# VHH binders against RNA 2',3'-cyclic phosphodiesterase, part 2

Target 1, 188 residues: RNA 2',3'-cyclic phosphodiesterase, of Aquifex aeolicus (o66967)
Amino acid sequence: MKVVRAFVGFFTSKSINEVAERIKKEVDLKIMGKWVEPQNVHMTLQFLGDITEAQAIEVIKNLQEISKKNIPFRIKYKGLGVFPDVKRPRVLWIGVSEGANKLTNLAKEVARLNAKKGIIPKNSKNFVPHVTICRIKSYDRKTLNELLRKYRTVEFGEDEVNKIALISSTLTSVGPIYTVVEEFYLGG
Short names: E, the ipSAE of ESMFold2; O, the ipSAE of ESMFold2 at other seeds; V2, 0.75 times the mean of E and O plus 0.25 times the DockQ between their complexes.

## First folded at step 1 (VHH)

Design b10 (framework vhh_nb_b201)
Fold by ESMFold2-Fast, scan of step 1:
Structure b10 (fold): chain B 188 residues (1-188), chain A 122 residues (1-122)
Amino acid sequence: as target 1 above (188 residues)
Amino acid sequence: QVQLQESGGGLVQAGGSLRLSCAASGFTLDYYAMGWYRQAPGKEREFVATITSGGETYYADSVKGRFTISRDNAKNTVYLQMNSLKPEDTAVYYCAAQFEYSGSYYEPEDYWGQGTQVTVSS
């Protein structure tokens, strides 16, 4: 039995893939960490952690079922935020304004079906749709606060959510390498 | 100093009980799922139990009905109550704190304890 580190989600369109690099340049070393490369920008609907091949097969079946019951929809990327909070910022992310409820419902469907197969959610709180742009290791507090205020209501782009995937993550010295294990187009 | 410190391990006879504690210092547990993992001699580290920041619990099939995980956020501590212990439960038990805010960020290697030895004699 081989295990794979995996999540359910999709890669974002090129409309926002360069935002991390632009913000990184703007803060000029005042926020340091692992900045997400353009090819790795994605939306996570459910983080699965380490799963077996048997569990991956069950997730794939569930995603296929979900894809048949959901049709494509539009989302708008808006605002910057941090997890867990500004006092202990660990993750810098781009939020979702329009379409956030549809993403939340999709994520809940994924988690619900996976739970029925014994693949259990890691999250006990309400899902917050977001795109990670930096895993923060150090920061200048004033720069971070100013950045969050400046971009609180800025729209970064939009996307059509038209597919969902099981994606594997392999950690390397240059960061994670993401591989699509299987993907399904939303079609009703 | 940021650390997780396990305690409560020891030697116990088959059928006995132990309660493991994991105290976190230098950070708060509010955004962390807390888990217990174990590693027996010559085997890979395996999942035992987890409790989410909101209190949902999940167990490996081998320990369901025998082990109970709980947390006390006011004391920044997580517990593993182990009942009906078997020789097969002999392992070093590790506490882990895995960042879990919103369920989309998960770093299982954020914090790990040093481990505590549990030995169950026949």
Scores: ipSAE 0.015, ipTM 0.323, lowest interface PAE 6.8, mean pLDDT 83

Design b11 (framework vhh_nb_b201)
Fold by ESMFold2-Fast, scan of step 1:
Structure b11 (fold): chain B 188 residues (1-188), chain A 119 residues (1-119)
Amino acid sequence: as target 1 above (188 residues)
Amino acid sequence: QVQLQESGGGLVQAGGSLRLSCAASGSTFSIYYMGWYRQAPGKEREFVATISEGGSTYYADSVKGRFTISRDNAKNTVYLQMNSLKPEDTAVYYCATRVEYEGTVYDYWGQGTQVTVSS
């Protein structure tokens, strides 16, 4: 069967899309990996993995329902963190301070409605609001620890969460290519 | 980051009981799975027990029938009730949860709590 690798989320505003490039320059090759290009900076509300066309249609219906029941809200981007932890960092990300509760509730609603249609990702796990800026391949431990301390409480910008989308991911040799399959404005 | 705070460890005599607790900070997120692992001096970290969001439990054979894992989703807390403790249960006990990112699973770990069982 024909499948697409997909997630539910939204692309972030210009105010934080260039943070990855700025941090990359600051660390001066002491943290290396796949730094997220400005056009690819996004928030994931639910990673779906490989889904069929029929499942994609159901997700789209669910997102349309959710969009009618939720109104836009503000979030603030604050702090840097890593997955899974500082001893074995694999992903460098920007956190969410103000609005994290509303964002988490939105993600839970998405997961609940998708689950009602039998769309449950194989490795379903908890939701942690974050924006990835680098997939780390190598790092200088001192530089990473100093970076995380320096930016622990720094605000990078803010967004109004005003839409949600089903986004497909096509993996290529130069990285992922993201395509909006369908999007809906909150309150619309 | 997801922060896990453990409590309830200590010194107990063989045959005794302890209850470990682990609170996840920021009860504004859903946790699909929470579990316990342990590490004795000079040994690798080993699985003890896990519980899913829906309440399904899985235990290591060495603790099955003696330990009970449970959770309170309203408090975002997982518990490990440890009965009939043996000296071999002496270890640092770690609370863990998992985060999935683009098909990759990442584990979050607490700082650990020491459990010492005297003979």
Scores: ipSAE 0.006, ipTM 0.262, lowest interface PAE 10.3, mean pLDDT 83

Design b12 (framework vhh_nb_b201)
Fold by ESMFold2-Fast, scan of step 1:
Structure b12 (fold): chain B 188 residues (1-188), chain A 120 residues (1-120)
Amino acid sequence: as target 1 above (188 residues)
Amino acid sequence: QVQLQESGGGLVQAGGSLRLSCAASGRTFSSYAMGWYRQAPGKEREFVATITSGGYTYYADSVKGRFTISRDNAKNTVYLQMNSLKPEDTAVYYCAAKYTLVYSGSYDYWGQGTQVTVSS
């Protein structure tokens, strides 16, 4: 079966892309895992998992429709958090403060149109806008708690959300390789 | 249906530079992730670098900081700029392309290779 591992989203600005490296150095092996490389830093609006070519074509049509109905907007990156929670941290992420509601509405529109075509991902609950910086394998609890407290209200930068893309992921020996399958500029 | 043709290989002294080119013919170049692999005599083919359709780059640790991959979509060409070459970089260099709408677990198209020899 011809499938593509994919998500809907966009890549973040260069200033935000370096945050994972800075925090990795700061925690000095006390939080270990897969730290996101600068070129791989992104915002996911909907993770699709493995989809067929036919499903990818339907997603592309939906993104084109969405792009015509939504205009560019600004977001601000602020704070660090973890999923699912501090007792069981598996993902370390950067949050969104200003523009989070517009981003959530965009993500809901993507999910709604994809669902109309029967494209419903396995883990399709509660959208929270975030940028992943580390997939945690081991951690020192005190270090993690101090890190989250220190950065709770720190602003990391901002982006203009001006396009939306279907992005594919191919795993390699050097990590995931992300490829823009198709992208559309917002403006309608 | 995509054909890849490498060029720019040759003999160079350690510390020197070479630029490899890979010209793609056939289908729309901009939709492909493009990569470089190399194979030294008696060794398995190893990853060197890749560039996605969106321009994002990834490098093997052995070449990071020395090699730069880039693409020119108007010319349907991908480049590998190789600086600070070492004898260990001696290999046949292969261009590869992957169509992004189909997961194959590997690259879909390969060139014939171009020889790079680095003398000490």
Scores: ipSAE 0.000, ipTM 0.165, lowest interface PAE 13.0, mean pLDDT 84

Design c01 (framework vhh_5c3l_4)
Fold by ESMFold2-Fast, scan of step 1:
Structure c01 (fold): chain B 188 residues (1-188), chain A 118 residues (1-118)
Amino acid sequence: as target 1 above (188 residues)
Amino acid sequence: QVQLQESGGGLVQPGGSLRLSCAASGFTFSDYAMSWVRQAPGKGLEVVSDISSGGGYTTYADSVKGRFTISRDNAKNTLYLQMNSLKPEDTAVYYCAKDEYYGSGDYRGPGTQVTVSS
């Protein structure tokens, strides 16, 4: 009966939480949209969409199993990109250079175990490690192209991936509110 | 702490004019784009106008284009909205917002009431 909009992921450290605000100031209305607030900056390993309480319990069990089989690892944030592409940009994001393969493997394990329990999101996309900084509403094409070129090889910071969480999303008039339902530290 | 304080609202006849002001403090005003956002009775929030940090770029909602003018004075940390040819449909609480969207949360002022009545 009760459903919650959820995803599996983790919140990023202070090293990149202010990047969205910095880039927003630099482009000065030439890229407009919903810029991610510092407290909401996160990495998504799997979008689940609307799930039931029973499904949430199964996801939690799967994350606990995964946490026991994986140890903490380092990632580096590098470059800016857009989804789906530069011709139809809707999401501006920060990429991952070092540790991208480990993040991809972690995301695949999450999706595999959830699928075994019949938890399969409607629109499963190929996983690309990224941190969203803006959901684009309008943009100046020249400004966007120059921004992507300027930051293509820029390092923004680094994190240790030491936990994974089931996170719920509640959309409000002032933006999304993310709540950690359950989290597990990587160990073993 | 970001503080935004609107003023200049009031009751005006259709076809009249009002100028809204927003006094900003607690941040470097000249580094941020600013917006005017309104909420009409029983309706959601609408972004009516945006202005870039230096004032060189502005945008307007189709509903107010050609009638409203946004401007700023970075030396005075003040944002303005000049409203001309006012219509009953412009009746709303008008908010000053840091960060160009109505989802700015704590970065929105308390609002000033504009009533266009005949």
Scores: ipSAE 0.000, ipTM 0.201, lowest interface PAE 13.9, mean pLDDT 84

Design c02 (framework vhh_5c3l_4; at its last look DockQ between E and O 0.65; V2 from the best seeds 0.00; counts 0 for: pae O 6.3 > 2)
Fold by ESMFold2 at other seeds, look of step 2:
Structure c02 (fold): chain B 188 residues (1-188), chain A 121 residues (1-121)
Amino acid sequence: as target 1 above (188 residues)
Amino acid sequence: QVQLQESGGGLVQPGGSLRLSCAASGFTFSSYWMSWVRQAPGKGLEVVSDISEGGDSTTYADSVKGRFTISRDNAKNTLYLQMNSLKPEDTAVYYCARDSYYDSSGYLDYRGPGTQVTVSS
């Protein structure tokens, strides 16, 4: 049986993609890693990992149901952070202020319906809305701490969340290639 | 189907050494950060060590720094943990875990069944 690496989410608008590029330039190689290309900047509602094609079909059915029961909403992007913490920074991300609760509720609904089909991500209960911009491999500690302090309260822009998608990824030597498997617009 | 299988645990005296192995299958091993995680009796899960895809970046919990060494062999799809100068507080079930580079948590998504390490006089 064929397996796909997939997540549920959506791609961000051009304005947030440009912020990611500016931050990469600002740190000028003092934070090294796999920086997310502008066209790949996205919000993940649920990372599914490796799922079968049969499981993907069930996820698609669940997303269609969810899209009918949710209406579009606004989110605002604010601040920079790291996971898991500043002593072990592996992921640099852009945070969400307005709309964070609605994203969390949407992610919970996705997880709930997928769980009925045996698709249960191990860390889903700790969902934190964020947009990853770099998978950090090495960093200058002073540079990272100053960057996080500088941007803690900066607002970068906003999006309207008006669709959700099942997105597959193929990791290549030069980074991931994302393919939208199916997408659904949120309804009234 | 992702599969992780730990081995190499056992009973050892304080000051002794063990080498844990983890055989990985069902995914592209060389594309993932990997971790060793342990659970001591009555405790929650503790991330012991992490290693990058190519093995060029490693991180250790303070409690094991200087005593444990994580490594990987991508040709054999195997993760290792060399544990030296073992102490009774290292007694735990040790799990091999895959770090999901792309998930929203930036965190572990699969682990094996674990191998018991017991350090006792």
Scores: ipSAE 0.023, ipTM 0.383, lowest interface PAE 6.3, mean pLDDT 85
Fold by ESMFold2, look of step 2:
Structure c02 (fold): chain B 188 residues (1-188), chain A 121 residues (1-121)
Amino acid sequence: as target 1 above (188 residues)
Amino acid sequence: QVQLQESGGGLVQPGGSLRLSCAASGFTFSSYWMSWVRQAPGKGLEVVSDISEGGDSTTYADSVKGRFTISRDNAKNTLYLQMNSLKPEDTAVYYCARDSYYDSSGYLDYRGPGTQVTVSS
């Protein structure tokens, strides 16, 4: 049957959307990979992978319920990090300082309601608030370590988290194309 | 429904070879980095090797470099691990795992039930 690749989350404000391009220029080919385009910069609350249309309908119902129970809140973007770790850096990301606990609680609520509908990755990892700016293919270790140290305490901007969405993606040869399937504003 | 199924494990003498396979279904295999992880008796999970979506980037744990080769066939939705010059220290359950890095976490999110590799005389 037909499936769509999707996640629950929101797009970031324009204040940080160009950080990936700035960092890409700064490292000058010493960190190579799939750098995230400004229009694609987002916060993922739960990656769903491939879901059916029936599952998407259930997720939408859950997001509507969650949106009524939560009010908007501020987050501040701070620092750079990598996943899974500095010995195997595959994802370069911007972290969250203020509001990280509220994001984590929101992500847990999303995962809890979706799990009740059987929408669970079997070996899913715990949520860590972050915004991906590069999916790394190759890197110079010294350059990466210096980058992470340089930006450890740098503030990149802030957002008001005032909505959550189901977002589908189609991977193309030049990157993903995202489509908002449905979104709900927090606070009712 | 994501499904990963390993095969090709068994008993082999030191210095021998095995080829592990992992059949994938229920997701777009070619869109994900994939990994082999292992769990030796009484130990935690250790990432042995991983491979990019298109197979153009690979990494290996130091303990297996030069002896193991990861590969994938996206047309057959299959991940492979060629294991040469096997040592008793390679004895473990080997798991095929999917990397969920598209959600920007970079964490492994699914693994199969595993296949036992035992290296002894």
Scores: ipSAE 0.042, ipTM 0.415, lowest interface PAE 5.5, mean pLDDT 85
Fold by ESMFold2-Fast, scan of step 1:
Structure c02 (fold): chain B 188 residues (1-188), chain A 121 residues (1-121)
Amino acid sequence: as target 1 above (188 residues)
Amino acid sequence: QVQLQESGGGLVQPGGSLRLSCAASGFTFSSYWMSWVRQAPGKGLEVVSDISEGGDSTTYADSVKGRFTISRDNAKNTLYLQMNSLKPEDTAVYYCARDSYYDSSGYLDYRGPGTQVTVSS
């Protein structure tokens, strides 16, 4: 059967979409890798991997149900971090300060409803709210440590989380192409 | 569909060695960073080792550095983990995982079903 690579999440507002480009320029080749393009900046609530059309339909039903039970809320983007850790940094990301617990609860609700339909991704269930800005290939240790310290308490912007979407991801040699399959506004 | 299948786990004495293999299919293996991830009983997932697309760059968790070696054979679509000087603390289910380097939506987007490694005296 035909499958689509998908995740549940939302695209961030213009308030932080340019952050990756600004930081890339600041580090001036001292941190290299795949920097996320402004149109691709997003928050992932649950990565699904390859799903069938039948599974996509079930996810859409679950997101519609979730959207009716949840109201919009504010989040603040603050600080930089790395995965898995500072000794072997592979992913550079922007954190969430205010609203992190509400995002975590929303992500858990998505995972719970999807699991009830047998849609259980083959990856970690531990949710950490973050916005990826660079997939690191090489780095200068001093530059990275200075960057993390400099931005530890810096606010990058804020968003109202007012919708959730099923988003498809097509991987290409130059990066992913994201397409909104279906989206739902959080109920008021 | 992406498929990852681990093999080579088993029971071994402390100080022993095992070599894990992961057969990959359903994607262009040579275009992805790959990882070995483990989960000990009652504990969370630990990323043990990562390897770049061409095998020219590798990383290791401090807990396994100097004892484990990650490698890959892109012609055979196979990932390996050579585990030497095994300790009881290495007892875990070991998973082969794909790192979607160019997709910010998922750090480790697929894992295999895992292979059990038990180190006991």
Scores: ipSAE 0.025, ipTM 0.436, lowest interface PAE 6.2, mean pLDDT 86
ESMFold2 (binder alone), look of step 2: mean pLDDT 83; pTM 0.842

Design c03 (framework vhh_5c3l_4; at its last look DockQ between E and O 0.23; V2 from the best seeds 0.00; counts 0 for: pae O 7.1 > 2)
Fold by ESMFold2-Fast, scan of step 1:
Structure c03 (fold): chain B 188 residues (1-188), chain A 119 residues (1-119)
Amino acid sequence: as target 1 above (188 residues)
Amino acid sequence: QVQLQESGGGLVQPGGSLRLSCAASGFTFSNYYMSWVRQAPGKGLEVVSDISGSGDETTYADSVKGRFTISRDNAKNTLYLQMNSLKPEDTAVYYCAAYEWDSYGMDVRGPGTQVTVSS
């Protein structure tokens, strides 16, 4: 009867929340789209799509179990990339270098436990740790290629991953509105 | 649970026109950016045009600017592409696409509709 559009993830810290604004100013309209507002910068561990209230309850139980079995860890934000690829760039993102394997293991555990409860997103993708900074609508190809080369090995900041959340997402013409449904600290 | 179904493709002569439609269901259509994406024989996917949920923002690939117009009817859950002054280079399968905001930028696409421009 009632569904919410949701994902599992966490909001990033002050260290990278302003990166989207800085890159937007640097490219000076040569890359246009929906640039992520500082308060909306996040890491997605699993996108769930539309889920029911009963499914949300099961996800919350799974996240609580996961939070008790995993301890906080450090990650380092490094590099820029695009999804799905440079030939058809839709999403501009910041990558993860140090801690990427721990994030991937955490995301796999989330997906595994949710799948045990029959919560399997229709269009599941292999997990790649990333923080979206722009949903690209138009771009100058030379500018994009130069941007990706310039920032390939640049470190943007670091975080401690110390909590995971079920977050609801409402899409609007001006961007998403996120609401934390429930969150849990790693380590209990 | 997104479902998309394209229609309106066909064979046309150079300089001709076609109007593609996409019927959408299974989601709140007005909240999603929608795209027309094409794949020419032996080529990769090209985003032809995007439109915001409200219809207030549109973009076009340089190859189609001034010739194609994207629009939507949110009351009917339908996306449109008006294609004018068609060229042989526009020959492709055309896909209606919706993408999830927090996904990897991979569009959920319909099965596609074939557009062939030849004499």
Scores: ipSAE 0.017, ipTM 0.334, lowest interface PAE 5.9, mean pLDDT 85
Fold by ESMFold2 at other seeds, look of step 2:
Structure c03 (fold): chain B 188 residues (1-188), chain A 119 residues (1-119)
Amino acid sequence: as target 1 above (188 residues)
Amino acid sequence: QVQLQESGGGLVQPGGSLRLSCAASGFTFSNYYMSWVRQAPGKGLEVVSDISGSGDETTYADSVKGRFTISRDNAKNTLYLQMNSLKPEDTAVYYCAAYEWDSYGMDVRGPGTQVTVSS
C-alpha cells in the first residue's frame, strides 16, 4: 500500500511569494537556514504527515464537504513572527491580520472532520495562521530582534482564500516538491 | 502512524542520574527539531531542551544547563536526555516532542515518563 506525505492548504499569490527572498537579502547571512522558494510559499491548514491512499480519499471527501459550507474571504498578510518563541526561533513566518479568525475556523473544521475519520496528529497545539518563509538553522539575535520589530506593522499583501487543497510533498536533495492532489473552490 | 515513546524514568535520590530515551516512528526523524518537555505536579509545561535535526545545535533551559545533555541517534530514530545531578525540583513527567518545520501547530509528543527525585 502506497503512503503519501501531505497537508491541507493552499499556495499564496504573487503578492507574497517573493517576500522570503527579499528578507533573506536584507538580513545578509545573519539569519541562515532554508529559505522558502517562491513556488513553495503556502498556507498550511493541517499537516497530515504520511497518509495512506485510503486516508487521502477520506480527506478529499471532507475537503469537498467543507468547500460547500464556506464562502471565499479576504486575508491580509502582516508582520513577521517566529515559532516556537523568540528565545528558540525555529521558523520565521509572515502573519495574517484581516481574515485570521476565518482561517483559524477553517483549519479547525478541517481538523474536526479529519479527526472523525481517525486522521489527526498525536498531539497538536492551537492553529496560528502563518506563511513560513525560513526554517532557521542559525541567527544573530540582534538582527532577528530588529527584523521582527521593523516588520511588526508592515503589510506584505493580500489574498482571496477561494479554494482548499490536499497537497502532497516529496523531499528531494534540493528541497520539497509539492503536488496538488485535489482542490476545491469555496462556495461549491 | 506517528509515534513517540519515552522510557527510562524512575525514582532516584537527589544527586543521582537518569538517562531518558524516546523511540520515534512514522515520520522522517532527522528532519525534525526534537525536544524534551516536562510538567511538574501542578505546573505548566516547561521546555527543558531541544536539538536540531542534524544534532549539531542544542538549547537548554537555564534550570538544567550544565546538568542535562540532549542527544540523538538518527540511525536508530532515538532521542536521549542524560540527566545528572538531579534535584527534587526536576520531579516531573518528561515528554519527547517533535516540531514540524513549516507549522508549529503540528507539534507531536509521547505519553511521557515519570521522573521522581526524592530525599
Scores: ipSAE 0.014, ipTM 0.309, lowest interface PAE 7.1, mean pLDDT 84
Fold by ESMFold2, look of step 2:
Structure c03 (fold): chain B 188 residues (1-188), chain A 119 residues (1-119)
Amino acid sequence: as target 1 above (188 residues)
Amino acid sequence: QVQLQESGGGLVQPGGSLRLSCAASGFTFSNYYMSWVRQAPGKGLEVVSDISGSGDETTYADSVKGRFTISRDNAKNTLYLQMNSLKPEDTAVYYCAAYEWDSYGMDVRGPGTQVTVSS
């Protein structure tokens, strides 16, 4: 059977989509890597890895159920961070202040329902609400530290979380291509 | 089509050595952090070592520090793990992985190679 590399999440709004390009220009080549294009900026609720078509169908059923039981909510984007840590910064991301707990609860619901169907992603870790803006390949340490300090309390924008989707990814020689497999609007 | 293929596993005695290889294709190998990840029988995944795209930065799990060495050859699109002073606790399926730290998960990995350390 064919597999697809997928995650559950949603794409961000215009309020945040261009932050990666602005930060990239600000650091002026002192942080190099794959900066995320506006159309690819997204929130991941659960990374699934490789799933079969049958598993994807089950995830879609779960997302439909979850969407009916949850209403839209606001999130606010605040601050910059790195993964895994400042000594090994490999991913630069935007954090969430308001709505972080609601995102965490939504991610837990997604994971719980998928686990009931035997869909338990390999190398799963605790959920941390974030939006990736750069996958770092090289960096100047002083520049990165100053950037993190400068933006620690900056609010970049906000979104209304009003839908969730199963999104497939294909890694190509020019970067990832994301395709919405199915999406559902949250409703009260 | 992105592919990773591990090789070099096998049965060894405690104190022995193995060298794992991972051939990569279908993506720009040098742009990605690469990892060796293992899964012991009945256990979850453990990241044993990471290496930066250029090869200049490496990290190791405490359980393998001083015994395992990760390296890469970007001209050959190949990742390596030299495993010395092997212990029974190192018995696992070893996976080669490339990741972009999407929600702390791995983006792609190979099918794995079995390493068994026993008397």
Scores: ipSAE 0.015, ipTM 0.312, lowest interface PAE 6.5, mean pLDDT 84
ESMFold2 (binder alone), look of step 2: mean pLDDT 83; pTM 0.831

Design c04 (framework vhh_5c3l_4)
Fold by ESMFold2-Fast, scan of step 1:
Structure c04 (fold): chain B 188 residues (1-188), chain A 121 residues (1-121)
Amino acid sequence: as target 1 above (188 residues)
Amino acid sequence: QVQLQESGGGLVQPGGSLRLSCAASGFTFDDYYMSWVRQAPGKGLEVVSDISWSGGSTTYADSVKGRFTISRDNAKNTLYLQMNSLKPEDTAVYYCATEEGYSSGWYEDYRGPGTQVTVSS
C-alpha cells in the first residue's frame, strides 16, 4: 500500500559536505543546475526507487546481515568526474581513490542480497563509487573542462565507512528531504 | 534489448564433461561481470562461478572448484563454462547471468532461459 523512495548508503563527513558549495561559487554560474546542499551529500551504494514497507523490512534484514560480515574501512575522496561523459555532462561528482574496491564490493553485496528478495531497482549501470555534487542543467564547455583538469588529482577529504543505512527520500518542490530509516554499524 | 541464450547442456555420465556457452546481445558485454548460476530440482539458486568484465578475476563455489572453469570471449560476446568430472549433484538448470545496476536506481539480474544438465548413469 504505502511506498517510500529509498536508497542504501551513508552520509559523508563535514570535510566533504561543503565541496559542492565551494565549487558552485568557483564556477560562478558557468555551471548551473541542482547543487547538492551540505546536509544532503551522500554516497549511494544502491538506489532502490519506490519500495513497500514489506520490502523495506527485507532490506533492513539484509543490511543487518551485511553489517555483521563487513568491518569499517577508510576511503579517500579524490578527483572530479562527470556522467555519462564530458561531451554530454549530466552529473558532476567527486570520485574515490583509496577504498574504491571495498566500496564496490560492499555495493555488490547489497545489490545481490536485495535481488534475492525480489527487490530490483529500475536503473542499471556498473558501480562507480561517487558523491554527486551537481545535477547539471547548463554549462560552459571551457569552464567544465578546466574544472575537471584542475581537480583531476586533488584530494577533497576522507571518511571511515563505519555504517550503512536505509535512507528514505521525500521529494519536495524545494528539493529532497532525506531520513535515516535504519542504520547499522559495520563490525562482528 | 538484453538477450542471453545458453547452450551446450544435455545428459552425461558421471565423470563426463560438458562445455556450456552463453551468447549475449543488446548490451556492452565487456563492461559487465558475468556469472553462471544453477538451480537443482527443489532447491534455490546457487552461484557457480563469476568472471570480471576483462576476464582477469574469477571465483568458484566450493562445490565446483577444481572441476569447472569459467571464461569469456569479449570479441564474440560469449561466456563459457567448462565442466569436468561431472557428478550427479551437478544436475541442474544452468543460467547465464549479468551482475548489473550497482551505481544507479535500476538493478536487474538478467538471466537467460537456462540449459538443462543431467548427470546420470
Scores: ipSAE 0.007, ipTM 0.121, lowest interface PAE 9.0, mean pLDDT 82

